# Designs tried in a protein design chat: VH-VL binders against q9h9l3. Part 47

Target 1, 176 residues: q9h9l3
Amino acid sequence: PRKMVAIDCEMVGTGPKGHVSSLARCSIVNYNGDVLYDEYILPPCHIVDYRTRWSGIRKQHMVNATPFKIARGQILKILTGKIVVGHAIHNDFKALQYFHPKSLTRDTSHIPPLNRKADCPENATMSLKHLTKKLLNRDIQVGKSGHSSVEDAQATMELYKLVEVEWEEHLARNPP

## First folded at step 3 (VH-VL)

Design b1 (framework fv_nivolumab)
Fold by ESMFold2-Fast, scan of step 3:
Formats: structure tokens, C-alpha cells, sequence
Structure b1 (fold): chain C 176 residues (1-176), chain A 124 residues (1-124), chain B 107 residues (1-107)
């Protein structure tokens, strides 16, 4: 099987009224949950809204943060050719300005067997927080200080591993 | 600049079918989940259905499961609601609603924009 | 299903007065709560999202507060155009649910 990693990004608001989501942190973990990458990333545009309640990003994190262009190159070297697991991962790829092949992408927000195990409707999009609580009995994204992208990436990989065998078999029979 | 325009409402007999359309403009339609929310005359708001950004995930309120089907055509920026086996209690103004965009997980299901609504009356 | 209870059902006030509207959830919704304003014959309009963030174009007299199960919408000084029905909505869990509404009417 191909090598597999899990990714989670934090975005801040840039552009008019803070409506553009710009990459400001990225965490990547391997199959066992070990951190391969975790950096704060400086957007090329002025940050209008730190979105701290969700992103966990504050002005101090931008001091010595890796510039977007450099960070993007480092991240893409890790992702290219691998199976990439994420939750609502299209948002992460959009923030990275990156296209990853659908055949190598696993989105834990779009896996019906995973929802079924969580006693949730199979075709509803459930939050990472909800699935992690139901299936791993673990509280993530706790409090008002924002999320940890490392914690989110680790939870995402663990969730995928619960359905990996059956889902990979499904994909082999029903290629995207 | 964002607009959502519903169409397809009307008067229909119980047990019949009706399809609602919602035409979107002014945002990247394929990036957002879309919802239908209804309001019976003189009553409050009731969430009906959701479809994910790519159309792969759909979920419905228990009151409409098995009767209503939500779908979308991203190439035409259009959201649909196929309503089958209509009942008197389905009488309502149906609103097309867009998800918010502020959340790294993409799950802010508050509605930053709504259509004008289209009235569906189910009567014998 | 998470039930949202709004109080009071009707609030009768004069222009210039402060309005305080309550929304209580049957279980914690963290900060995943929005407020909408609806006038007769119109679609709802987003006022507040994430419990306390004002939506674009919403006047500063509108403010939201709270977390967990208890939320408040405050209008610091009522203008004539503010007499409307107000709904809270949670988006922490499925199905998405709305409160029954609070009607703010002129005294």
C-alpha cells in the first residue's frame, strides 16, 4: 500500500472583510501519529481576522512564522505521491492552493461506514470533534483558545484507521 | 453580490410531487454546503435538508426522510429539492440557505445568505 | 435533538429602550449559535454568528454573548426598524434546530 499521512490546517481571514481563508498553520502526522511537520505559516496578505476561537492563532504566532511560499513547498514535498487523510480536506487543499489526486485522498467527513460506527446518519457531514468523541472517547477542540492542528491531524488518522480495511476495499471495487 | 433565487413553488394536492430550484450567484458555489429551511405560515423556522459541497453527502430532517431528495449541479450553480409524497404539514415557504465560511473545518452551518423563499401549499 | 428555548415569547418596548433576548439550549452547543432577524414577508437576516460575532453590515447596537447552554442577544437602543421576530439557531449537532422566536413589538 502507499504511504499514508494525515493533515490538518489552521486558516486566518485575509482580504476584504476577512473573507479569504489563508493558511496560517499546518500539521502533518504519519500513520502512527508521529509529527512529520508542524509550522506556523505567515500569509502573504495582511491578516484581518485571526479567527482565534477556531484557529488558535494569535499575533505572537506570526513572529518568525515560515513564509507561505516556503512552507507550501515543504508541505507539498511531504504530500506528493502519498495517501492523504483529512477532515473536510478540500478546505486544506484550497488554502495550500494545491490539487491532490482524488484516488489518493481520504476525507473522514465523507466516509459513510465511519458515520455508521458513530451512530450518526451515514451521509451527513459530521464534525471532527463529534466523531472523535463518539468513536475515540476523546474531547478535542476544547475551550475558547482555539484548536490544535496536531491534535486534529492525530484524531483524523485514528478515525480513518477504524474503517481503513473496509474503505480501501470499497475504493478498490469503486474507484473514484 | 451574493444572490440565491428560489423557484418551483405552487399549490399541489396531497400525495403529489414538486421540485424546487435555487439558483446561486456571487460566490464559488462548489465550495459550500447548501441547505433548505422551511417556515409554515405564522410559525417558526424548521431545518429540512443539507447537501455537501461536492454533492456526496446528504442529510434530512426526520419529518422528510424518504420523501424529499436534495441534489445540486455545481456546473449550473443550482440547488434542488425534489419533494415526493407531499403532506398538508409540508405547507411552508421554502428557503435556500448558504453555509457560513468562517471555520477551518468547513462546518459553520449558520446561514449567511438566504433566498427570498418560495411558497409550497399542499391542500386537497 | 437539541431544543432551543427563547424567552420571552413577546417583548413590548418603545424606541430607544434596551432589548435583551434569551436563548437556552437543552445541552451544550459550545459557541455554535447564530441569531437571525425576520420581518413579515421577508427572509431571515443573519445578525450574529459564533455567539458573539456581528455579521457584515449589522449595526453595532446588536451584540451577542454566552456559551454552552445560555445565550443572549442585546439591542442597546431600539430603532423603529428593529421591531421584528428574532430566532436563535444551533449548529453544534444534527439536526440543526431553531428557537421558537421572540417577537419584539412596539409598546
Amino acid sequence: as target 1 above (176 residues)
Amino acid sequence: QVQLVESGGGVVQPGRSLRLDCKASGFTFSDYGMHWVRQAPGKGLEWVAVISYDGSNKYYADSVKGRFTISRDNSKNTLFLQMNSLRAEDTAVYYCAKEGYYDKSGYLRYFDYWGQGTLVTVSS
Amino acid sequence: EIVLTQSPATLSLSPGERATLSCRASQSVDSYLAWYQQKPGQAPRLLIYDASNRATGIPARFSGSGSGTDFTLTISSLEPEDFAVYYCQQYDNWPLTFGQGTKVEIK
Scores: ipSAE 0.058, ipTM 0.652, lowest interface PAE 4.7, mean pLDDT 89

Design b10 (framework fv_nivolumab)
Fold by OpenDDE, second read of step 4:
Structure b10 (fold): chain C 176 residues (1-176), chain A 124 residues (1-124), chain B 107 residues (1-107)
Amino acid sequence: as target 1 above (176 residues)
Amino acid sequence: QVQLVESGGGVVQPGRSLRLDCKASGFTFSDYGMHWVRQAPGKGLEWVAVISYDGSNKYYADSVKGRFTISRDNSKNTLFLQMNSLRAEDTAVYYCAKEGYYDSTGYLRYFDYWGQGTLVTVSS
Amino acid sequence: EIVLTQSPATLSLSPGERATLSCRASQSVDSYLAWYQQKPGQAPRLLIYDASNRATGIPARFSGSGSGTDFTLTISSLEPEDFAVYYCQQYDNWPLTFGQGTKVEIK
């Protein structure tokens, strides 16, 4: 079986009105939760909104941040050939301007058995915070300092592990 | 400029069906979840349904579950609401609404843009 | 579902006065709270998102505060165009829910 990694990204606002979500941090953990990658990333465009309350990104984090093109290369090297686990992961891939093969992607926001296990509607998209609290009895994304992408990536991996066997069997019968 | 334009409203008898359309422009439609929100005459706002950006997930308010179907055609930038078995209490202005910003953990489900609304009147 | 209770139901004020609107949640919604303005015959307009972030194009006289269960929308000095109905909305959990609204009217 292929190795699994979990990814979580933080984005800042760029563009004239700050409505463009640009990658500003990326964290990748392995199956055991060990950090493989965690870097601040400098967007190619001027940052209009740091979105600090959610992203945790501040201006000082960008001083020595890794340029986007370089970071993207580093990240893709890690993801290549792996099963990539994330929550609403299409947003991460969009920010990375990269899309991983669907057959090797696992999105914890689109796993009905996971929602069922959490006594949530199967067809509703639940937040990572909510699922983590319900299934892992863990509080994440608390406080006013913004999200921790490492913490979120770790939580995502832990959630997937709860339904891994069932979901992998489902995917084998119903390949995307 | 973001625009949402609802259509399809009208007067219908109880038990009948009606389909609403919402034409979107001014943004990448396929990147955002879309919602229907309704408002009975002289009343407050009530969330009705949501469909994910790619149409893979749908969720409904209990008041319309089993009767309403939300769908979308991303190739046409159009959101739909099929309303069956209509009741008097479904009488309302129906708004299509766009989800706000997103982060890596999902969409923030406030509504940064709304259509002008279309009136649905269910009356015998 | 999470119930949002707004107060007061009606707020009668004059132009230039300060308006303070409250929204209370039946359970914590963290900062996943938005405020909308609606004028007669118009669609709602987003004012505040994430409890305290002013939406694009919204005048500085509008501000939001609070977290958890108690939230406040403040209009520092009412303009004639600010007399309308205001709704709060939570997006912490399903189903999404709105408050019943506060009407700000001219005294």
Scores: ipSAE 0.288, ipTM 0.786, lowest interface PAE 1.9, mean pLDDT 92
Fold by ESMFold2-Fast, scan of step 3:
Structure b10 (fold): chain C 176 residues (1-176), chain A 124 residues (1-124), chain B 107 residues (1-107)
Amino acid sequence: as target 1 above (176 residues)
Amino acid sequence: QVQLVESGGGVVQPGRSLRLDCKASGFTFSDYGMHWVRQAPGKGLEWVAVISYDGSNKYYADSVKGRFTISRDNSKNTLFLQMNSLRAEDTAVYYCAKEGYYDSTGYLRYFDYWGQGTLVTVSS
Amino acid sequence: EIVLTQSPATLSLSPGERATLSCRASQSVDSYLAWYQQKPGQAPRLLIYDASNRATGIPARFSGSGSGTDFTLTISSLEPEDFAVYYCQQYDNWPLTFGQGTKVEIK
């Protein structure tokens, strides 16, 4: 289907001592896991900390990266009017400086039926890595060279599909 | 300067209630999950409860589940712990603790900042 | 729950000596392990996160290593202010758990 996409962003540290999180990569996949968007993004501020252990981003990725303002426009054009799936997705929206309607947002870190299927506490937030291992029997974010936002977006969509029917029914009865 | 300041501790009899407050400053409080961690006299650290950045998700250690309630007021940068039906084994210093770095796929729940702690003594 | 076992319970050393502290998890916690220092009457202080990353302001003599179930905190040359209790903590799964602590004391 074309009404639903999954997103995952990578952030680098900018500002004093690298404490500010700035967008440096964004991946968006469709319902079937096909890549719709995957670009390195150049923050408007000087990068202090690449956070490579988690982000996978290095100086060479910034050489031909898309400037933030342009990338943001492209990304928002893809997200607008669609159901957007993510994990701890408010961090992605914050990095994009974007507000997406709650009625069209699906956060796999806040879906109690997903945690129940994984034999985890329903109201505790679980990492994407943990849920993917428990429910899909797949290891993601392997090693210390950084995460793949494409891999994370694909895993997030697959996790949502496990509870899609029951969660959409819940949301129809209990609108946000 | 990041600061977390607890208050509300004291001496209380078994079966009574206490409320602990934790006032935060020096960071964007509404962006982070917050935790309570306790330490009984002469013992190690025990995780007690967590609340998500927006207050929508809460989770508790089995030892306090059903008796303690965590809450927050983001407009006042304040974290709360309502402790009901207190027992002698709840005697401890209670620390407010801030979650560490978060990435796009979740939260890293190490504690980069801690409050000074407030002592709760449940006697008799 | 994931149980963290620290060893030794007490380490008696002199200033200038190397301290090696162990933390073992009952199941894999990947690299989601932190180390804290606590002095009497004080709150814990973060030393190491993600098994090997030093927190801001922590001296280079502190280092962490390990992954999976076996973790080590090393203090290359003890300073007088390093005599304290050290705790490991996992954040791979709920509930969050701490080790029982290792006391580093003056010989």
Scores: ipSAE 0.492, ipTM 0.823, lowest interface PAE 3.1, mean pLDDT 90

Design b11 (framework fv_nivolumab)
Fold by ESMFold2-Fast, scan of step 3:
Structure b11 (fold): chain C 176 residues (1-176), chain A 124 residues (1-124), chain B 107 residues (1-107)
Amino acid sequence: as target 1 above (176 residues)
Amino acid sequence: QVQLVESGGGVVQPGRSLRLDCKASGFTFSDYGMHWVRQAPGKGLEWVAVISYDGSNKYYADSVKGRFTISRDNSKNTLFLQMNSLRAEDTAVYYCAKEGYYDTSGYLRYFDYWGQGTLVTVSS
Amino acid sequence: EIVLTQSPATLSLSPGERATLSCRASQSVDSYLAWYQQKPGQAPRLLIYDASNRATGIPARFSGSGSGTDFTLTISSLEPEDFAVYYCQQYDNWPLTFGQGTKVEIK
């Protein structure tokens, strides 16, 4: 129940040919799906590729965006000491330049029982959109103008709640 | 510039083993799932195997399950395919392929970059 | 597994003509469909992903459309370098599967 949040970040391309993923938006929701944080974030490096098809980020969003260093501090204050749920969450933590304890991390892309409920191979990672459609009968990431990190964080929390009891029992018996 | 370079192909007799390597550069290798895709001479493309970004999850095509093992070494930016109990039907050009871009919410298994391929011929 | 059927098997056209290639899935793949171009002796090259998005560096003459089970790749005006084999690929479900290919050849 309590002390659990879900996170989803959006990345833009920086560095040579835009191949470096830099944080440009972060959304955090609580257990019930209420938004705790949702800010556009200005990377310290020049943005080469907005990756708008995926990120939903455009130049206009950067005008009043929170600088990376400040946003990172705000985000880490919310995450520290909590169970953090995400999908492919290693990418979010990497963009935040942050280490979150594995014992407090839940990655919905790596939960075999969740894949099994979706009639997917237990050992194959599935997209958030696929799992949400299969298990919640809901379409997310609709259209071609980018994703909503709020919508993705909310869906991620709901997916985790489907296996929470079973998975927490598994982790208690098999600590990471 | 993103590059994937395969090596290890050659001519082998049925029942023997080969290991294919794929050296990656120009992107953060440890952030992406990697795949092997093969193509028999004059035929179409066939997906073979996938490995997750951290190596913890692996999945295989039914035709190779139990015979092939996919692995990776993120410290060396290298993908491997260990092929055991090779059959004539395994004769193909083997490509390593990188998963497409995704935000942190998804895994998109289209292939934005491919190696040039390495030929494996299984014959006696 | 999801079977992708491409048609026609061979398309014989002249430079400057429009090419229309079809890919049909045995069940819905939503928009999780990519198109690749392959020339003799070369690796496949990504053209279109997510049914209709052009990959970086791909000329505007290439376009993709469709959703669910019916997909189309269109080349609005064939250039000499476009004569190649084209494959569709679905990534909605495991195992990943490709169509058998459509060869676009010079008439």
Scores: ipSAE 0.333, ipTM 0.774, lowest interface PAE 4.3, mean pLDDT 90

Design b12 (framework fv_nivolumab)
Fold by ESMFold2-Fast, scan of step 3:
Structure b12 (fold): chain C 176 residues (1-176), chain A 124 residues (1-124), chain B 107 residues (1-107)
Amino acid sequence: as target 1 above (176 residues)
Amino acid sequence: QVQLVESGGGVVQPGRSLRLDCKASGFTFSDYGMHWVRQAPGKGLEWVAVISYDGSNKYYADSVKGRFTISRDNSKNTLFLQMNSLRAEDTAVYYCAKEGWYDSSGYLRYFDYWGQGTLVTVSS
Amino acid sequence: EIVLTQSPATLSLSPGERATLSCRASQSVDSYLAWYQQKPGQAPRLLIYDASNRATGIPARFSGSGSGTDFTLTISSLEPEDFAVYYCQQYDNWPLTFGQGTKVEIK
């Protein structure tokens, strides 16, 4: 059995009119939901839009944030060789400027059995908040102060565990 | 700078087929989900179909399921809608629409950019 | 599916007046609601996303508020170019749905 972790990143807006998504926080949890990594990350470019309503990131969090290059190295050491679970995880990997093998990637936004259990269309991407409410009876991302990437990573791991046996069997029969 | 340009609309008889194209420019097309939204003459907006950033996931409104097929070619920055078994009630302006930016919870399915629309008239 | 009901169907006002448009959802959509403006012969234009955030280039006279099932679009002082049809859209659940529209017309 390979080791499994769940990741959730928060992005802020950089570049023209804040349209580029740059990594500003990353949380990684293990199979049991214990935090392995949780740091605010300083983008190399000027932050135009903190996107605080969703990211939870404010100017104060950037004061002692880990520079992107250093944070990236730390994060990649944790992810390499592990099964990585995330929700819409390609966005996290893009922000990390990182390629993770498809065979070791689990995206809870693209697992048909999860959507089926939630009485949602199998091929439509549902938000993490929606799936967590439907399947775990838990409200996450509550209020307007931004999301907790720790909470999101923990919820993502719990969601994957609901379909883990079925989905791993599917992947063994149908390698990506 | 961001542009979406639809083409392929026209007048067709019931039961026939038509393909719509949407050419995108000014953003990284392969990073965003894309949608088709239609509007019958004098009526409101109706969501039709979605395709994920990589083309792996597709979903359709019940009214078009089994008749329409959404696809994309990321190397050409082009979105497609193949419309088969057309009916009079499919008469509408068809808009290509881009999803908003993404966050930690996944894609946000509001439409920050729209094409000009292409008119499809299904008439005998 | 989530049904969005807009009211009133038609709002007849003069330039300089405040317009208040309502959108009511059949079940909670949290803050996953957008507003669009559409002029005759044109594509819709995004005004507001996530209930209260103005899209790039949208004048400050446009504001959105609400959460859950009850949402409002306010135009603080109507300009001639604001007479148009306005649609709300939810993106909390599939299928994506729009309200039937509110027409803001000159009195």
Scores: ipSAE 0.415, ipTM 0.810, lowest interface PAE 3.7, mean pLDDT 90
Fold by OpenDDE, second read of step 4:
Structure b12 (fold): chain C 176 residues (1-176), chain A 124 residues (1-124), chain B 107 residues (1-107)
Amino acid sequence: as target 1 above (176 residues)
Amino acid sequence: QVQLVESGGGVVQPGRSLRLDCKASGFTFSDYGMHWVRQAPGKGLEWVAVISYDGSNKYYADSVKGRFTISRDNSKNTLFLQMNSLRAEDTAVYYCAKEGWYDSSGYLRYFDYWGQGTLVTVSS
Amino acid sequence: EIVLTQSPATLSLSPGERATLSCRASQSVDSYLAWYQQKPGQAPRLLIYDASNRATGIPARFSGSGSGTDFTLTISSLEPEDFAVYYCQQYDNWPLTFGQGTKVEIK
């Protein structure tokens, strides 16, 4: 079986009004939750909004941040050939300006068995925070200091592990 | 600026069908879930349906389940609500609403932008 | 479904006064609570999300507090344009639900 990694990204606002979401941190963990990658990333454009209360990103984090192009190369190297698990992961890939093969992508926001296990409607989407609380009895994304992408990536992987066998069988019968 | 414009409302008899449209602009439509919320005359707000950003997931209030169908065309920045087997109690102003969202790992189902609404009247 | 109960039904105040609106949930909704303002003939407008975050463009006189089951919307000093109906809404669980509304009217 292919190796699995979980990814979570934090973004800041760039562009004239700060409405463009630009990658500012990326965390990748392996199947066991070990951190494979965790770097602050410097966007190519001026940061207008750090979105600190959600992103956890502060100006000081950008002082020695890895330039986007370099970081992207490092991240893609890790992701290549692996099953990538994430929550609403299309946003992470968008921020990375990268498209991972759909057949190798697992989005915990779109797994009906996971929702069922959490007593949520199977055909609805739930937040990572909600699912983590319901299924892992763990609070994430708390406080006002912003999210931890490592914590979020780890939670995402743990959630997926709960339904891995069932979902992988489903995907085998119904390839995306 | 974000703009949502509903259309398709009108007067219809019970049992008939009607389709509502919502044209979105001012944001990346395909990045966000979209909702319908209705308000009966002189009453409060009632959530009706949601469709995910890519249309892959849909969910409905029990009051409309089996009768209404939410859909979207991201290429046209348009949200739809097909309403079948309409009842008198479906009479309401129907709003399309944009879902709030974080950049990382979550959707928040509050509504940061609303259309002006379109009135649907079901009466014999 | 999660039932949101707002109180009072009607709040009669004068401009410049402090308005305190309550929203109680039948079960915990964590911080997944939003507040909206609606004026006659208009669509609702988002005021607060995540219980305490002001939406873009919302004046500082509006503030939200609370978590779990008890939430409060406060208008520190009412302006003439603030007289309207206010709704709370939870997005912790499906179906999404609104409170029945509180009407803030001029005394």
Scores: ipSAE 0.378, ipTM 0.813, lowest interface PAE 1.9, mean pLDDT 93

Design b13 (framework fv_nivolumab)
Fold by ESMFold2-Fast, scan of step 3:
Structure b13 (fold): chain C 176 residues (1-176), chain A 124 residues (1-124), chain B 107 residues (1-107)
Amino acid sequence: as target 1 above (176 residues)
Amino acid sequence: QVQLVESGGGVVQPGRSLRLDCKASGFTFSDYGMHWVRQAPGKGLEWVAVISYDGSNKYYADSVKGRFTISRDNSKNTLFLQMNSLRAEDTAVYYCAKEGYWDSSGYLRYFDYWGQGTLVTVSS
Amino acid sequence: EIVLTQSPATLSLSPGERATLSCRASQSVDSYLAWYQQKPGQAPRLLIYDASNRATGIPARFSGSGSGTDFTLTISSLEPEDFAVYYCQQYDNWPLTFGQGTKVEIK
């Protein structure tokens, strides 16, 4: 009964030597892959490392970025009560300082049937890029200028759809 | 300053057990997957085991599967490796290692920080 | 498992010379390759990750290149502290694997 969305966040490095991951962009798409939210987000802490090769974030993106507190409120309003799909989604929720119920969370890095379809060990976590190439025959995260969180969220939703029926039945029998 | 400090190594006879500890500091331990990597005397590096940030997922090298158990206690910032049924070929320096950066779009399982290593010698 | 083969096994050079180290994967690892330096009695130290990205604090003389199956670590001008063993590591697929190492020794 609940609507389903997919999320992908980009994080930058803050804190000592840039080791803390702070939210700097968030994209949310609906079941069909349409964009519901896509904003650059200004962390409350000094950015030490933009991690541009993966995040795609550069200093100019921060000029008119939405402050973290405001962006967090907007994002949580979209996520609350919905089934949220993501890849390594605990990192996104950590960056959002948000608890999403496990019963409504779908992590494509931890779905054994998905790994099985990709000929990967069921209990090992695989990258989104690897699963997307193996199962959708599509190259994402191409080049060295950073990832598109919209592209990643769309790919994540498509990957989940490959196992949706099987996995929802499993979860109904084995609630988290 | 990130530090990983290992303990528990020593000399043990074949078939016995040993537990290694790795105490972490200087980063949010509960945000990162952790690994064990070993190195036999005069040899190269061999990956041994991984544990996810929350301890729910674990994976092992075939050479240790069924004998070694990786675990963690996030409240104590400590990583463990329980080694059972030890063999001569398990003789190595054991390193705990921290995963690099990752986000929701992927995992980067390179090791940005390593412990000093603890020597395990299995001898008869 | 993905096998990483490093060459040469030993590279004998003098300070100031360029070192070029090779790592070849048995199948594509995309850009999911890291390089480590290890000195006697010490833990490995990360140099390069994602094939070409220099780790924090690593001098500019270290550079990585390559993708797919062929990777290179280059030290543009060897310093005395650079004489060590170097390992490549792939993280594209499980199990994680390392190359056998290349020893860079003083000539």
Scores: ipSAE 0.039, ipTM 0.650, lowest interface PAE 5.1, mean pLDDT 89

Design b14 (framework fv_nivolumab)
Fold by ESMFold2-Fast, scan of step 3:
Structure b14 (fold): chain C 176 residues (1-176), chain A 124 residues (1-124), chain B 107 residues (1-107)
Amino acid sequence: as target 1 above (176 residues)
Amino acid sequence: QVQLVESGGGVVQPGRSLRLDCKASGFTFSDYGMHWVRQAPGKGLEWVAVISYDGSNKYYADSVKGRFTISRDNSKNTLFLQMNSLRAEDTAVYYCAKEGYFDSSGYLRYFDYWGQGTLVTVSS
Amino acid sequence: EIVLTQSPATLSLSPGERATLSCRASQSVDSYLAWYQQKPGQAPRLLIYDASNRATGIPARFSGSGSGTDFTLTISSLEPEDFAVYYCQQYDNWPLTFGQGTKVEIK
């Protein structure tokens, strides 16, 4: 019985012209959607672009933010040994500078049965917002203030639960 | 700094094959979905195909399904379009296009950068 | 498939005038709508994304508005370099689709 969590990260732009994506917030929820972790994270480099329309990050959030090295240690302790669910989760792992085993990773942007239930092409990557609206009849990422990584992590877990039985059976027959 | 450079266009007879390449630089190629968009002479823009960041998901316009194959090599920062069973109606300038911002919150499939285009002429 | 209809097909104006371009979708695309400018012999250039957000380097005279099915691109005061073809594009659903274009030409 392996434990399962869902993760969603927000990134800001650092480096030349803000081209580098650096972790600035991380939310982790358990199977029932309860928050296990939710912190603003201070990148070690100067923030050039807050990407606020999507990230929800503003300069004020950085004042008491957890330094990257400390936050990373806390997050990895939660993820290690668990099944981790995310949407386009490779971006989250890259921002964390972390490798999570493929056998324990579930990416809701790459689950053909989930797209099929949403009447979407199985081989196209759909946004979290679209899948959540179609399958859960719920609007997320609403408004002008950026996204809530807690809301996104909760929606991601709920989406995975819709296909969990059939997808776990598929993975057992076709190990990664 | 971001650049997309297409190559491989030319004149080809109906029923033949052609491969287009798109070399990317100035961004982390392996983090973004990539698209092909075409434009027939004097006409508007038509979306052709998409490939996900890791190459595992692909989707095509109905006009090219079964004939065209999109692929990528992330180690070489290169996008490909293999075009089989070419028809006169495939004559167009083919553009390589990069998806906008994308993270765990969603995919933004507007095109923030385009290549210069490569002309494919299908003629007997 | 979501069909985008642009109007007018051609807009004949003089430098300094305001240009207003329309894009209507056959069904709601929320705010997942982008605008591009294309000059002869050149690739398209992103102007506006998410209906109203200006792309990096795009002058303030370009603005986008609208949501759902009705969208507008406005150029507050035309400069000589603004005479071009403009395309809208939706990215709410697959397949991705473009409008047929509006040509802004010198009167």
Scores: ipSAE 0.175, ipTM 0.732, lowest interface PAE 4.9, mean pLDDT 89

